# Ledger of designs, part 23: VHH binders against Flagellar brake protein YcgR (ycgR)

Target 1, 263 residues: Flagellar brake protein YcgR (ycgR), of Thauera aminoaromatica (c4kar8)
Amino acid sequence: MAELSTPSPASPAPLDGGRGDELEKFTLRGARQILQLLQDLITHRGLITAHTGGGHSFMTAVLKVDEERGRVVLDPSPDPQANRRALAAPRLTCVTQLDGIRIQFPLVGLGEGQDKGRPALFAPLPAEMLRLQRREFYRLQVPLAHELSCLLKAEDLARKPVEVSARVIDIGAGGVAVVVPTGAAEFVIGGTLPACRLALPDGEPIELDLEVRNLNRQTQRNGTEQLRVGLRFAALPRAADTRIQRYIFKTERALNAKARGGL
Short names: E, the ipSAE of ESMFold2; O, the ipSAE of OpenDDE; V2, 0.75 times the mean of E and O plus 0.25 times the DockQ between their complexes.

## First folded at step 1 (VHH)

Design pa3 (framework vhh_7pa5_2; at its last look DockQ between E and O 0.01; V2 from the best seeds 0.00; counts 0 for: pae E 12.6 > 2, placed apart)
Fold by ESMFold2, look of step 3:
Structure pa3 (fold): chain B 263 residues (1-263), chain A 122 residues (1-122)
Amino acid sequence: as target 1 above (263 residues)
Amino acid sequence: QVQLVESGGGMVQPGGSLRLSCAASGFTFSSYAMSWVRRAPGKGPEWVSTISGSGGSTSYADSVKGRFTISRDNAKNTLYLQMNSLKPEDTALYYCAKEGPWYDTEYYFDYWGQGTQVTVSS
């Protein structure tokens, strides 16, 4: 009954063992802490991206917490297809940000119903929630004036080598997100792009190996489709890491100074 | 290296029972949700059931709810699927699948085994 968008059985690349353990100190499992965090999301009207798998997601919000029944109530999508995918999915991965901290939590057992006469989605309270306060998960939104780009060494549809200059839209300690026109190259989640070049404003481009972590198809207001590609830095040399952190720090400081001075 | 090895498949009559096992190694088993996925002849993968890392939360496809029970033994690094009231429609190759970390939304399953065959026939 549930549709799964997975490849045929294959030997996937090994993951860094213990990465889930590294996040354990950011994981809330206490009932009171979970309820308080969900209430904070309601109070701040937090917008949530709910991922249903296979590269599909929809925007939602926590409308209320029913503590007595142990349930959360979510806003359904206006797209009926998104709601059908959500109800069929084995889990719904909710991602949001509150006060600059990334929040992520799974919901399982999603059902559809009514709340105060309006359609709503229901799920048991999550057994855990992630509050990522570590700086390395921070993603700086790159100012357009910096024109940060990354030269990707990829393959086209015919599996021929192609170089694509992609605009960097955000950057953090662990990777970048770039945008490319649909069809500029073929990307496979888990694939490695060797010897890519990241152009920072200061100095020569940094040579990096990149791993494709996510692909999100986005339609611009003008109807043009772009592909947002999430890329992880692989085997980042210390000198490259230092240059990236310096860029982030200086840019963030400059942006914060403008925001403060504008008050 | 992550490795998942399914076992316990076989031939059973309709209405019968079978218990599948999945031996896991190469990762911290209790930190990850685990799933059973099945593939019937000539069809694509069908999700069957998921269990959280702690075992405190489970979910099932409508087609198996009330008949199948997913469980795990984190001390033995083993995932189980108890299958009761089996129907011919349950005939499939059953895979044990490791879901990616719940903070990584682009990997639904990042590892799975070779599968164990379940055949329900009178």
Scores: ipSAE 0.000, ipTM 0.197, lowest interface PAE 12.6, mean pLDDT 77
Fold by ESMFold2-Fast, scan of step 1:
Structure pa3 (fold): chain B 263 residues (1-263), chain A 122 residues (1-122)
Amino acid sequence: as target 1 above (263 residues)
Amino acid sequence: QVQLVESGGGMVQPGGSLRLSCAASGFTFSSYAMSWVRRAPGKGPEWVSTISGSGGSTSYADSVKGRFTISRDNAKNTLYLQMNSLKPEDTALYYCAKEGPWYDTEYYFDYWGQGTQVTVSS
């Protein structure tokens, strides 16, 4: 039996355009707030993934904020091709995290030069920065004891409809991650699984449409293989959203209480 | 709450060795790939190494291949980086990073620790 190669994590993607109206309440547009957040990223040495379009990205960091010239200074990629793609891009989308808070911002008009004798990338200060609290993007690791499951409506390798009960390993406001045995069903990234059923401890299963976002094959130490499937909630009624958030909150609180009790 | 706490850094002479540890809590450790990422002051972050959730597969940056070894102990929820033949250019703050969630491709790494400082000097 062949061992699978170490999976390379997918580069983080910018948030969907369809979420624009919902995200307005989390968008910072005040110059002082933007400057403070950028300084916080410098102080905490925040790792930034910069998206240049076409599925390309690189890791960077804010080195300095030049308030007088209204610019940010970024570390260039060690890959010269990534830097050329960034300089050619009409827009750079930066995604990072600070104390469990997702931060996203655009940079337009990227230039190249030197800062204190070292290569650097320069851009005007962003006009806006998105700051999402835990509840909007937080992912709860589901305790094994909860036996949380999602009944997936998919197709088998012969393209016949099949129902697969998948174990939920992660859950958040935007979706679930599940594990299924290799070969139980065929999944296609971007495909929709209609009328799936998410079983939460309280009440009836939640019926929802799930979009396949990513796939990863894992080889267990005992030699068995499993498929990890990332599934996005295509649409979520407010009542279902409330139930999911309640489950996440209660479970996190219970896990914190157990950790404190272990003292 | 996901927590990643690095330790094991310090000052060492060129050619020396250090072993970094990362204590993980708040998630099922064996279900996620883990990485080491480093950053020198005034420089961008550099990916160093990744290990699969099972520990069966590893990958390394060309700059450290043959000198560094990544490993994990899933029973102890701990990630390790064995660093041999250290060079001055390995001086950096080393971060433990967790693979992002499968349903949310918006994170390359969804969590990382505060880092542990490694200084290689004569």
Scores: ipSAE 0.006, ipTM 0.336, lowest interface PAE 9.8, mean pLDDT 79
Fold by OpenDDE, look of step 3:
Structure pa3 (fold): chain B 263 residues (1-263), chain A 122 residues (1-122)
Amino acid sequence: as target 1 above (263 residues)
Amino acid sequence: QVQLVESGGGMVQPGGSLRLSCAASGFTFSSYAMSWVRRAPGKGPEWVSTISGSGGSTSYADSVKGRFTISRDNAKNTLYLQMNSLKPEDTALYYCAKEGPWYDTEYYFDYWGQGTQVTVSS
């Protein structure tokens, strides 16, 4: 009886994987900017959700920025198991907000120690911090049970038109990320896919134009290669936008309700 | 823009009571579960309580169970935390936190306020 390992709910995909060049505009890489933003998090007593992978996260906060040693000091979790996971993780994905702006940054090389006689976590300063100023950048991870799909009108290597049914893995006001089999079609960043069809659970598919913004090849645990395609909505009709937003809000509400025993 | 503003904190003696409030704006309040999180000096943030969007479901940390009551008024876009039988160990900065989509089994908050200070001291 092969225990079907329920796929561990994917940690929120780093926002960096899907939006390529657009995210660069919102990414801070300057050392001074990063230090200032971390200091602002301290000043405002900002809470941080640190994702350790495998569907696990813990709450933390920045305690101190040690510029001389080039490190950030964080509150440990009150849960020893969470701390062990954090220390074992190759990377933490930290998510927070300041003044209504979502901030995301990676930490690598996490260690434990003491700060002024108190337990603390230590990491090198992040190399980059992402500030998302617009709601359009929010992405909902689509539940597998929704079976959300997008019919892509693309071309193959011979520039022959092909239709590819793609699974939608995340959706936001600005676009979708989809997964397609490797070799199903040729995608070019900046290219437009006209007259595609996004299938939402609440009605007829939405016809829309999509722009390819990001391509990422992923190898599944089973060894199968898939292509993740980040797609921007091009000239989305208002009615379609409303439907998409409604779906997102409804789904968020349902997920929260379920998580709290309400369904 | 999403805003959360906590109020109602203060200093109380052990055994006393406080009622915290959180005014929410910038989003459909009733569509999201809301939580209280606290941060005590020298300790990491601790989850306290959660209430579903409709208010029909509530959960509490073991440390506050039976003493604290979370509630909400969706018409007023306000979250509450009634705290009774307060103890010195309840001393903390209390945050109102909006829950994001649950795509994992653990905590996910996308917005929170500046917090309100609760001090329990004899």
Scores: ipSAE 0.517, ipTM 0.815, lowest interface PAE 1.0, mean pLDDT 85
ESMFold2 (binder alone), look of step 3: mean pLDDT 82; pTM 0.815

Design pa4 (from pa1 with K98R Y100L Y101D D102Y E103W W104E G105S S106G Y107T Y110I; framework vhh_7pa5_2; at its last look DockQ between E and O 0.01; V2 from the best seeds 0.00; counts 0 for: pae O 13.2 > 2, placed apart)
Fold by OpenDDE, look of step 3:
Structure pa4 (fold): chain B 263 residues (1-263), chain A 121 residues (1-121)
Amino acid sequence: as target 1 above (263 residues)
Amino acid sequence: QVQLVESGGGMVQPGGSLRLSCAASGFTFSSYAMSWVRRAPGKGPEWVSTISGSGGSTSYADSVKGRFTISRDNAKNTLYLQMNSLKPEDTALYYCARDLDYWESGTFDIWGQGTQVTVSS
């Protein structure tokens, strides 16, 4: 009776760097963003597939972020051979998922040691982390002429409540992307912004809760830095959903008509 | 429902061996560090051992170091404690516990019912 070795769930292969320009918008390079994402991995107990090259990988987890020493602490493999391969590798490619979002980041300079008498792997903090948010919903690029805005209720670095008027750059059934001046507020991925107000052209602003899903710093042509914030609708009343869908549909129709030379 | 169920306890002579098992259900077992804690009669709970989610990191109380081995099978959602060279002072109710923070807290949020280990001549 041949024991059918249940194929080990295929470790997600790392994304090949060849799509460089397309991936840049999903790449986090900010120290704070990286730290936050690593902390989120800890909080959510995200299992990580660490690729060591040559088709080899092992399961690990981020156990701790040591900000003072600028290092990440990883769970070693129970397989000594896997740990040896990891330590010999010039680079680890770490792949995981958090809330359905693929996360990939490199670690270099891996070492082994102990923390509080427990075996651990150590690496310097990653210089970048790739966060691939699968857009579940089509997002309409909002025409500049529509001047959609969203009043965000957020906190500053001192945790003082602040209201930020943000320009909406895209909108879909699942959320909005907005741009804010750098430093206008502190945003945390996974954090909720309660009682925000989305302004649509067809009536009163919609009050809604927003969840921060993505943060990207953008440098404008003029050298000014802006923060692009991807926001998910956390709780959307049916009436609000209908209004949003109507706006999207109407706008799409208008854009398509224009593209066809009808305007 | 999150549940831990210990088994494998019993009575042994000094110098004997036992293997405890803990079956986990209702959560992603591999995502959590797991611990063994014991309570002897008239004493408070004593931490025995912890193992990381992947199983690559283990720690032991000084009282059991070199005699006990913690392990896990994530495919079976099972935690183990191999106990060798048992001593009368190892007599206790042994609990399996889910550890919320392998690194810092030693805090446990889920416990089993325990399994009795008695070491006597």
Scores: ipSAE 0.175, ipTM 0.643, lowest interface PAE 2.5, mean pLDDT 87
Fold by ESMFold2-Fast, scan of step 1:
Structure pa4 (fold): chain B 263 residues (1-263), chain A 121 residues (1-121)
Amino acid sequence: as target 1 above (263 residues)
Amino acid sequence: QVQLVESGGGMVQPGGSLRLSCAASGFTFSSYAMSWVRRAPGKGPEWVSTISGSGGSTSYADSVKGRFTISRDNAKNTLYLQMNSLKPEDTALYYCARDLDYWESGTFDIWGQGTQVTVSS
């Protein structure tokens, strides 16, 4: 008789059910949609933060899409070490924002070469891009022209008090992200920075206690490394909240107007 | 290699409690902020809570403040979400996500498969 104890077939992977359908509503998987979004990033000269793992990232941009070869061309860092980290990474997580929508996508199989005689990074086109609505994950990327700053009260490597004027790169209802040169101050996640001063374009600086939320070493487009510090507003007074929200609203409106004007 | 596995979901009545767990493997857990993100039927993803790599800092969506508590055990590579005073509106698939963001959350490169929470009478 049939005496073979064939192992029971592996149970089929559980069906994704409604979970897959919910994820699909926010995931672009169509080749045409992905190509169009990448072209929009090129047209708007969108800055991309590429996370390489280990708390490291670098600033890049999509330079072009090579549809014939099925790949994207990225602006390499002037810092060879940042490029080496990127090339060694099994995956880059790329994050950008377009018209208030947060966009995330993976790049796998990064290579280095040349485009028109200039150094470039190449990766296969992403198979998917995640779109998150601005209301749920919104951070305003602060325009460089605004020169928004926050005076931080921190400690140096010798634990002496130091004041650092940090450039604000992101702002939202709950806090700011700032960049400081490597070595300018030491930060401890969960630590409090008292009586810091946030300078908005209109009016006097806002005095705030800030809590350190996260740290990331980011290689800038000029090849220098800076520490990105995420800071939470510990107890935001209503008047300060109103001023911050007004700044965000005005800036978002102005950015939307420029995008529609084709500048 | 990198894996997040959620557990602890189930069915509860309004006012009940559940504790969700997320087991992480394949990466240095303490180097990353971790988030809980939920997807309710017919809705998009809603960020719920984030905890810093050290566990020293937490943040919550307004809809869950005072009811949910996020925590982590870096020695066990495990993330938790204690959910109290559950409401029908909390019915969703709850995902554990590796978060590259700092304070607002929203940069997720790795997601778990999700655990179903159903709050109904």
Scores: ipSAE 0.011, ipTM 0.315, lowest interface PAE 9.3, mean pLDDT 79
Fold by ESMFold2, look of step 3:
Structure pa4 (fold): chain B 263 residues (1-263), chain A 121 residues (1-121)
Amino acid sequence: as target 1 above (263 residues)
Amino acid sequence: QVQLVESGGGMVQPGGSLRLSCAASGFTFSSYAMSWVRRAPGKGPEWVSTISGSGGSTSYADSVKGRFTISRDNAKNTLYLQMNSLKPEDTALYYCARDLDYWESGTFDIWGQGTQVTVSS
C-alpha cells in the first residue's frame, strides 16, 4: 500500500515568515496589551506549542508573568532533551489559541531556574504578540476528490504568455498553495499573475490577481518533479471572499461529519 | 462537571509503600497544576506535593521529600502519588486538588473525596 500523504491534525504550526508583512496589522506591541494577553492565557489555562526549530516543539503554558522583573515564566517539559533544545534555541516561537483567536509570540533569551524552589523556564516579556481571528490564519487542506484547480496566467522562460492549470492543495482567506509540473512556467517571488481563475466546485470560477510568495521543488514517488507555489490574493472582492469562506466551512463540516460518523 | 476521584489508599505497616491515584474528568487536565493535600485525624489540611500541568516541575513538603513521588499521565487524565517508607505520622485522608496557582498551596478550587491511608503496626 502506498503511504497516504494526508497531513495529521497535529499541534498548531507557526505562521510562515513569508506572510510577515501581511500580519503586521495584527501585531500587538503595546506593553499593556501584551501583559493582558499573557494574563488571559494564564487565566484560561491556554496550552502553548513552543517551537525550537528543526521541526522540534514541546507543549508548555505561561505559569506566571513577573511584571516587576519583566519576565514570563513557562512550564518546563518533562522531557529533558526538549528543555535543552529550548535553552539552546536563539528564539522560541510560541503558538496557541484562545477562544478561536490564534496567538503567536517569540521568546528570546530563555533561561532555566527555580522560583520558590520549583523548576521553571524564564524569558523576558515578548516585544510583540500576533493576535488573529481564525479567518486570518486558517488553511484548509483541499481533498483530492474536489479537484480544486486554479488557472494561472503566467509566462514561460521566454517571457511568452502561458496558461497553467494548477491543482490547489490548500486554501485560506488570504491565498492558496498550488502544485504545477516543474518547468510549466517561470515563477518569481514577488511577481504578480493577473486575471487568474480559481475554480471552486459550486459556481463560476473566480477571477483574481495572485502574487507569488514562495516556491518549493518536490519530487513525487513516480519520479515526476513538481513545484509548490504559494500564492497570495492581491485583490479579493467581498463576494469572492464569501464564496471561499463558504467552501472552507462546508468542506470542514463534511470532513468532521465523516470523522465523527466513524464511531 | 469537574470531578476528582482518589483511590489506592489502605492499611500498611511502617516502612511500607502505597500508590495513590486520582482520576480527573470534566476539565482540560494538562492545563492545570495538581496537588496532593492530606488531613490527619483532628488536624487541618497539610500540603504534600504539587506538579505542574506538563509534569516538568514538581515540589514537595519537607516532611515527605525523598519518600514520596508525584507524577501525572496527561493522556489518561490521572495524577499519582507514590508513597514509600511510610510512617505512622503519614496516616491521613489524602486529597487530590486542582491547583489554580502553581506557586501558592492555598489556591485549590476543586477537591476529591479523599482516600484513607493508615500506617500502623
Scores: ipSAE 0.280, ipTM 0.746, lowest interface PAE 4.0, mean pLDDT 85
ESMFold2 (binder alone), look of step 3: mean pLDDT 86; pTM 0.863
ESMFold2, look of step 5: ipSAE 0.272; ipTM 0.745
ESMFold2 (binder alone), look of step 5: mean pLDDT 86; pTM 0.867
OpenDDE, look of step 5: ipSAE 0.000; ipTM 0.225

Design pa5 (framework vhh_7pa5_2; at its last look DockQ between E and O 0.13; V2 from the best seeds 0.00; counts 0 for: pae E 8.9 > 2, framework grips, placed apart)
Fold by ESMFold2-Fast, scan of step 1:
Structure pa5 (fold): chain B 263 residues (1-263), chain A 122 residues (1-122)
Amino acid sequence: as target 1 above (263 residues)
Amino acid sequence: QVQLVESGGGMVQPGGSLRLSCAASGFTFSSYAMSWVRRAPGKGPEWVSTISGSGGSTSYADSVKGRFTISRDNAKNTLYLQMNSLKPEDTALYYCAKSYEDDWYPGAFDYWGQGTQVTVSS
């Protein structure tokens, strides 16, 4: 039978395996560093999602790292079918989190046996581990229907204060990208825009300081020009951060549900 | 040392109710969002619910919305999940999970408990 469940918004789905070159700068390959990170997962009781391919996964944990034999000992699934799929898989993709950092690593050569009289899964130490803070790299494309806007406090060509209402086109934990008409204000890379106001659908606008990170002039299909401005949150209060992350979470969840043809 | 200890699981018949508890220690409980995550036989982990540090905001998975209620008592460092109208599909290990300080994003957890088993069967 086919599983009819939509993915949870909290699902730790693995990153695309074809992105090796893009992810190399975040990949840890030192044997001692890998060993310490696995020990940290034990110390912090890290829960691991092991993906076996074909949309199948199970929850596990590192029970032990055997430094002398160069292997990890994993908690087997209580579901025998999940364990059979894992043992038959050419590779497991393990995903976990530690101190807000996403950790992903492959395990090859999985076997089964016992540790101290209890069932266990065994695998050689991984040759590489990916460390990535998802919040730093994830950008939600803002649905046009949400009409998300940010009121920017900027300066004109004569250094006079001006206010520009800009449409938010993407948003992440670290900032927003907005679009403004060409010539609406002067932006300088590295400059700070103080006391800007971000309007989310629910509640009062969020007052925050924004740093200009990039500028990109775009030509629309109808030939009109607009300026895309990348803005970093310079000093984000916890309450503002919570509201922004809630908006991202709720919107991503709704988009995932819609993509599967259900709401 | 951060410690999360779940309790309140057990065996119930369809339509029954259970209340799960999670006792937290080793961190400033009110400063962190807390979540419940479950693992059903033959399935990957499913996020169930999240509550903000203050308790002012909650979120639920569509599969449990209207049936489950997440709450917290910051004076007692305890997280709760009230589960009503239980279905066989709710059978799973239920984990208490701590979010990291700078992110509300569900699925970004730095600590988990050992879990408590919930079995819904006739």
Scores: ipSAE 0.013, ipTM 0.356, lowest interface PAE 8.1, mean pLDDT 79
Fold by OpenDDE, look of step 3:
Structure pa5 (fold): chain B 263 residues (1-263), chain A 122 residues (1-122)
Amino acid sequence: as target 1 above (263 residues)
Amino acid sequence: QVQLVESGGGMVQPGGSLRLSCAASGFTFSSYAMSWVRRAPGKGPEWVSTISGSGGSTSYADSVKGRFTISRDNAKNTLYLQMNSLKPEDTALYYCAKSYEDDWYPGAFDYWGQGTQVTVSS
């Protein structure tokens, strides 16, 4: 009777180590920091959008932080159906802002009860909180299915002009990260790539100037080397900025909806 | 940086009127739907009203329909809420909230202000 060794669930593909590192800079995991941030939300009367999945959300706020019990107390929705969805959800994704800084955190193990004789929602303290200090620094991980590309006007080692089609891997208000084949072009940190073309799904490519800010060589799992290039928008027309922002927000919503089981 | 600053709150008697204002900065105001949300004591936040970026479309919660009017002046980057026939139940902290886009979903806000207090009491 050969014990069929159940294949160990494939370890989630390591989040591309470089992206994880950037988010890590903005991720609070310290208990004291988390408590302080939650307390700040109370002090500043911060509203929270709690996503329950399936495309559903409700507005809430932190009422109290119970440090002794390691719990956060939230306002329930005035909609009983929203509360039922929240309680049935395995996870809430909470989104808020403080002083213009976007904050995101998960809540798991939501329950209902009474706080001082009033209906309230209870959850264990979040294990982590993401604080994005500047919207400009937020980088949306571009879904592979979107196939965003950027045509880079660069130079080769001989300083001959070359055009390189680069895959966009992340995008923010301030720039993009792209991947190019090793040796496709010569990039210099601080150098400007003029009249590049960023392709968004919603229309014609955006012409823009890019500044090289970072270069990282990455070895893929298949052993192929790629160059990750961090690019800043050196000159971005207002219309282009609007389109980029719209894309980011739309994509975030879609990703969140999908994560919520809505798609 | 996106900033929203509410004003115009105060204390009024039942049946009275107030006009709230929200000064917006740090983004293209006319490109986004704007909303009012309120938080009453002992209650969770409640959506009140939304207006499209252009101002051509408006929506209201049933609790305020016919009494409240949302409007905007895009030239002044200002959102308004005219509140008439105020009731004690309208007592709340009122927030101006920015949508991610011209979105009517009452929970899709990325920024809001500190709020302005409205108190309706005899």
Scores: ipSAE 0.681, ipTM 0.866, lowest interface PAE 0.7, mean pLDDT 86
Fold by ESMFold2, look of step 3:
Structure pa5 (fold): chain B 263 residues (1-263), chain A 122 residues (1-122)
Amino acid sequence: as target 1 above (263 residues)
Amino acid sequence: QVQLVESGGGMVQPGGSLRLSCAASGFTFSSYAMSWVRRAPGKGPEWVSTISGSGGSTSYADSVKGRFTISRDNAKNTLYLQMNSLKPEDTALYYCAKSYEDDWYPGAFDYWGQGTQVTVSS
């Protein structure tokens, strides 16, 4: 076994699986708004991860907007295989964060060509762009000392119920990321895990329905394989949402206080 | 305010070595994965390497494996890239980038520095 066995580290999880209705209020559809946001990415030289499907992605940037032809011009990858995958993909999902704002947009109909004699990729302007402010995407990195855990009610490879206690590594308003040993359960992107229990330091555990949004394999220093599972909260009662936000706020303040008082 | 300041670039001959540094401030450095990204003249950005917040896990682009080593000193809030056996193809502006998420599978970058130029002559 070659056991370097990690996927590309530049593979951020798109937000769009199973949250379409909740994300609509953050979705830009006006042509002028889309053009301005693309121009902002050009001006700030934003680094974009373009997902081509099948766990593949490549890094790119918007070079310009060709308003006359209604298309966006992108950097090609220096990796020819990445360019071939991009051109073959039915859709690119572009993800970036700029000045604390998460930006995500689809590109359809990608083609190759020349821009002022230089190789470039072209696509029609996106019909929509997602723009989320910090509260809507922020994830607190959970201090190890808190030992936050989430009891997952999942299924094994034989589709039999199994409970897995998973360490929570980050938490935000919309979900958590957890780690589990490889093979502890079978997770499917888009699958739901009903009646899981999130254990916060203060108070009783919170019962949550969770949806699997992404899966990433990791290898620890000791060679142990583990799986990072990105999980979305189903619609939370106000009390549960309040407790999660309070935990995030208190922990963030405590970490900031230590940074000022220490080194 | 997050700040990332790269240094250590310069001109070297093929086969030479350089060590790049990135001084970080304005966030809890050890909590985040950090990456090196480069942009060669006339080419788009290329991911080079990523290191986990703890420093326990690293990954590299195929083009640099075995020649480059990423490291970090969490006590000094500094990211490093040791570059050995440099080739003309390594000529680029190198900049460090902060991932939004920690550990092995970083998300989109939310901050990056202005970069330090590395030039490997022919």
Scores: ipSAE 0.012, ipTM 0.473, lowest interface PAE 8.9, mean pLDDT 80
ESMFold2 (binder alone), look of step 3: mean pLDDT 84; pTM 0.848

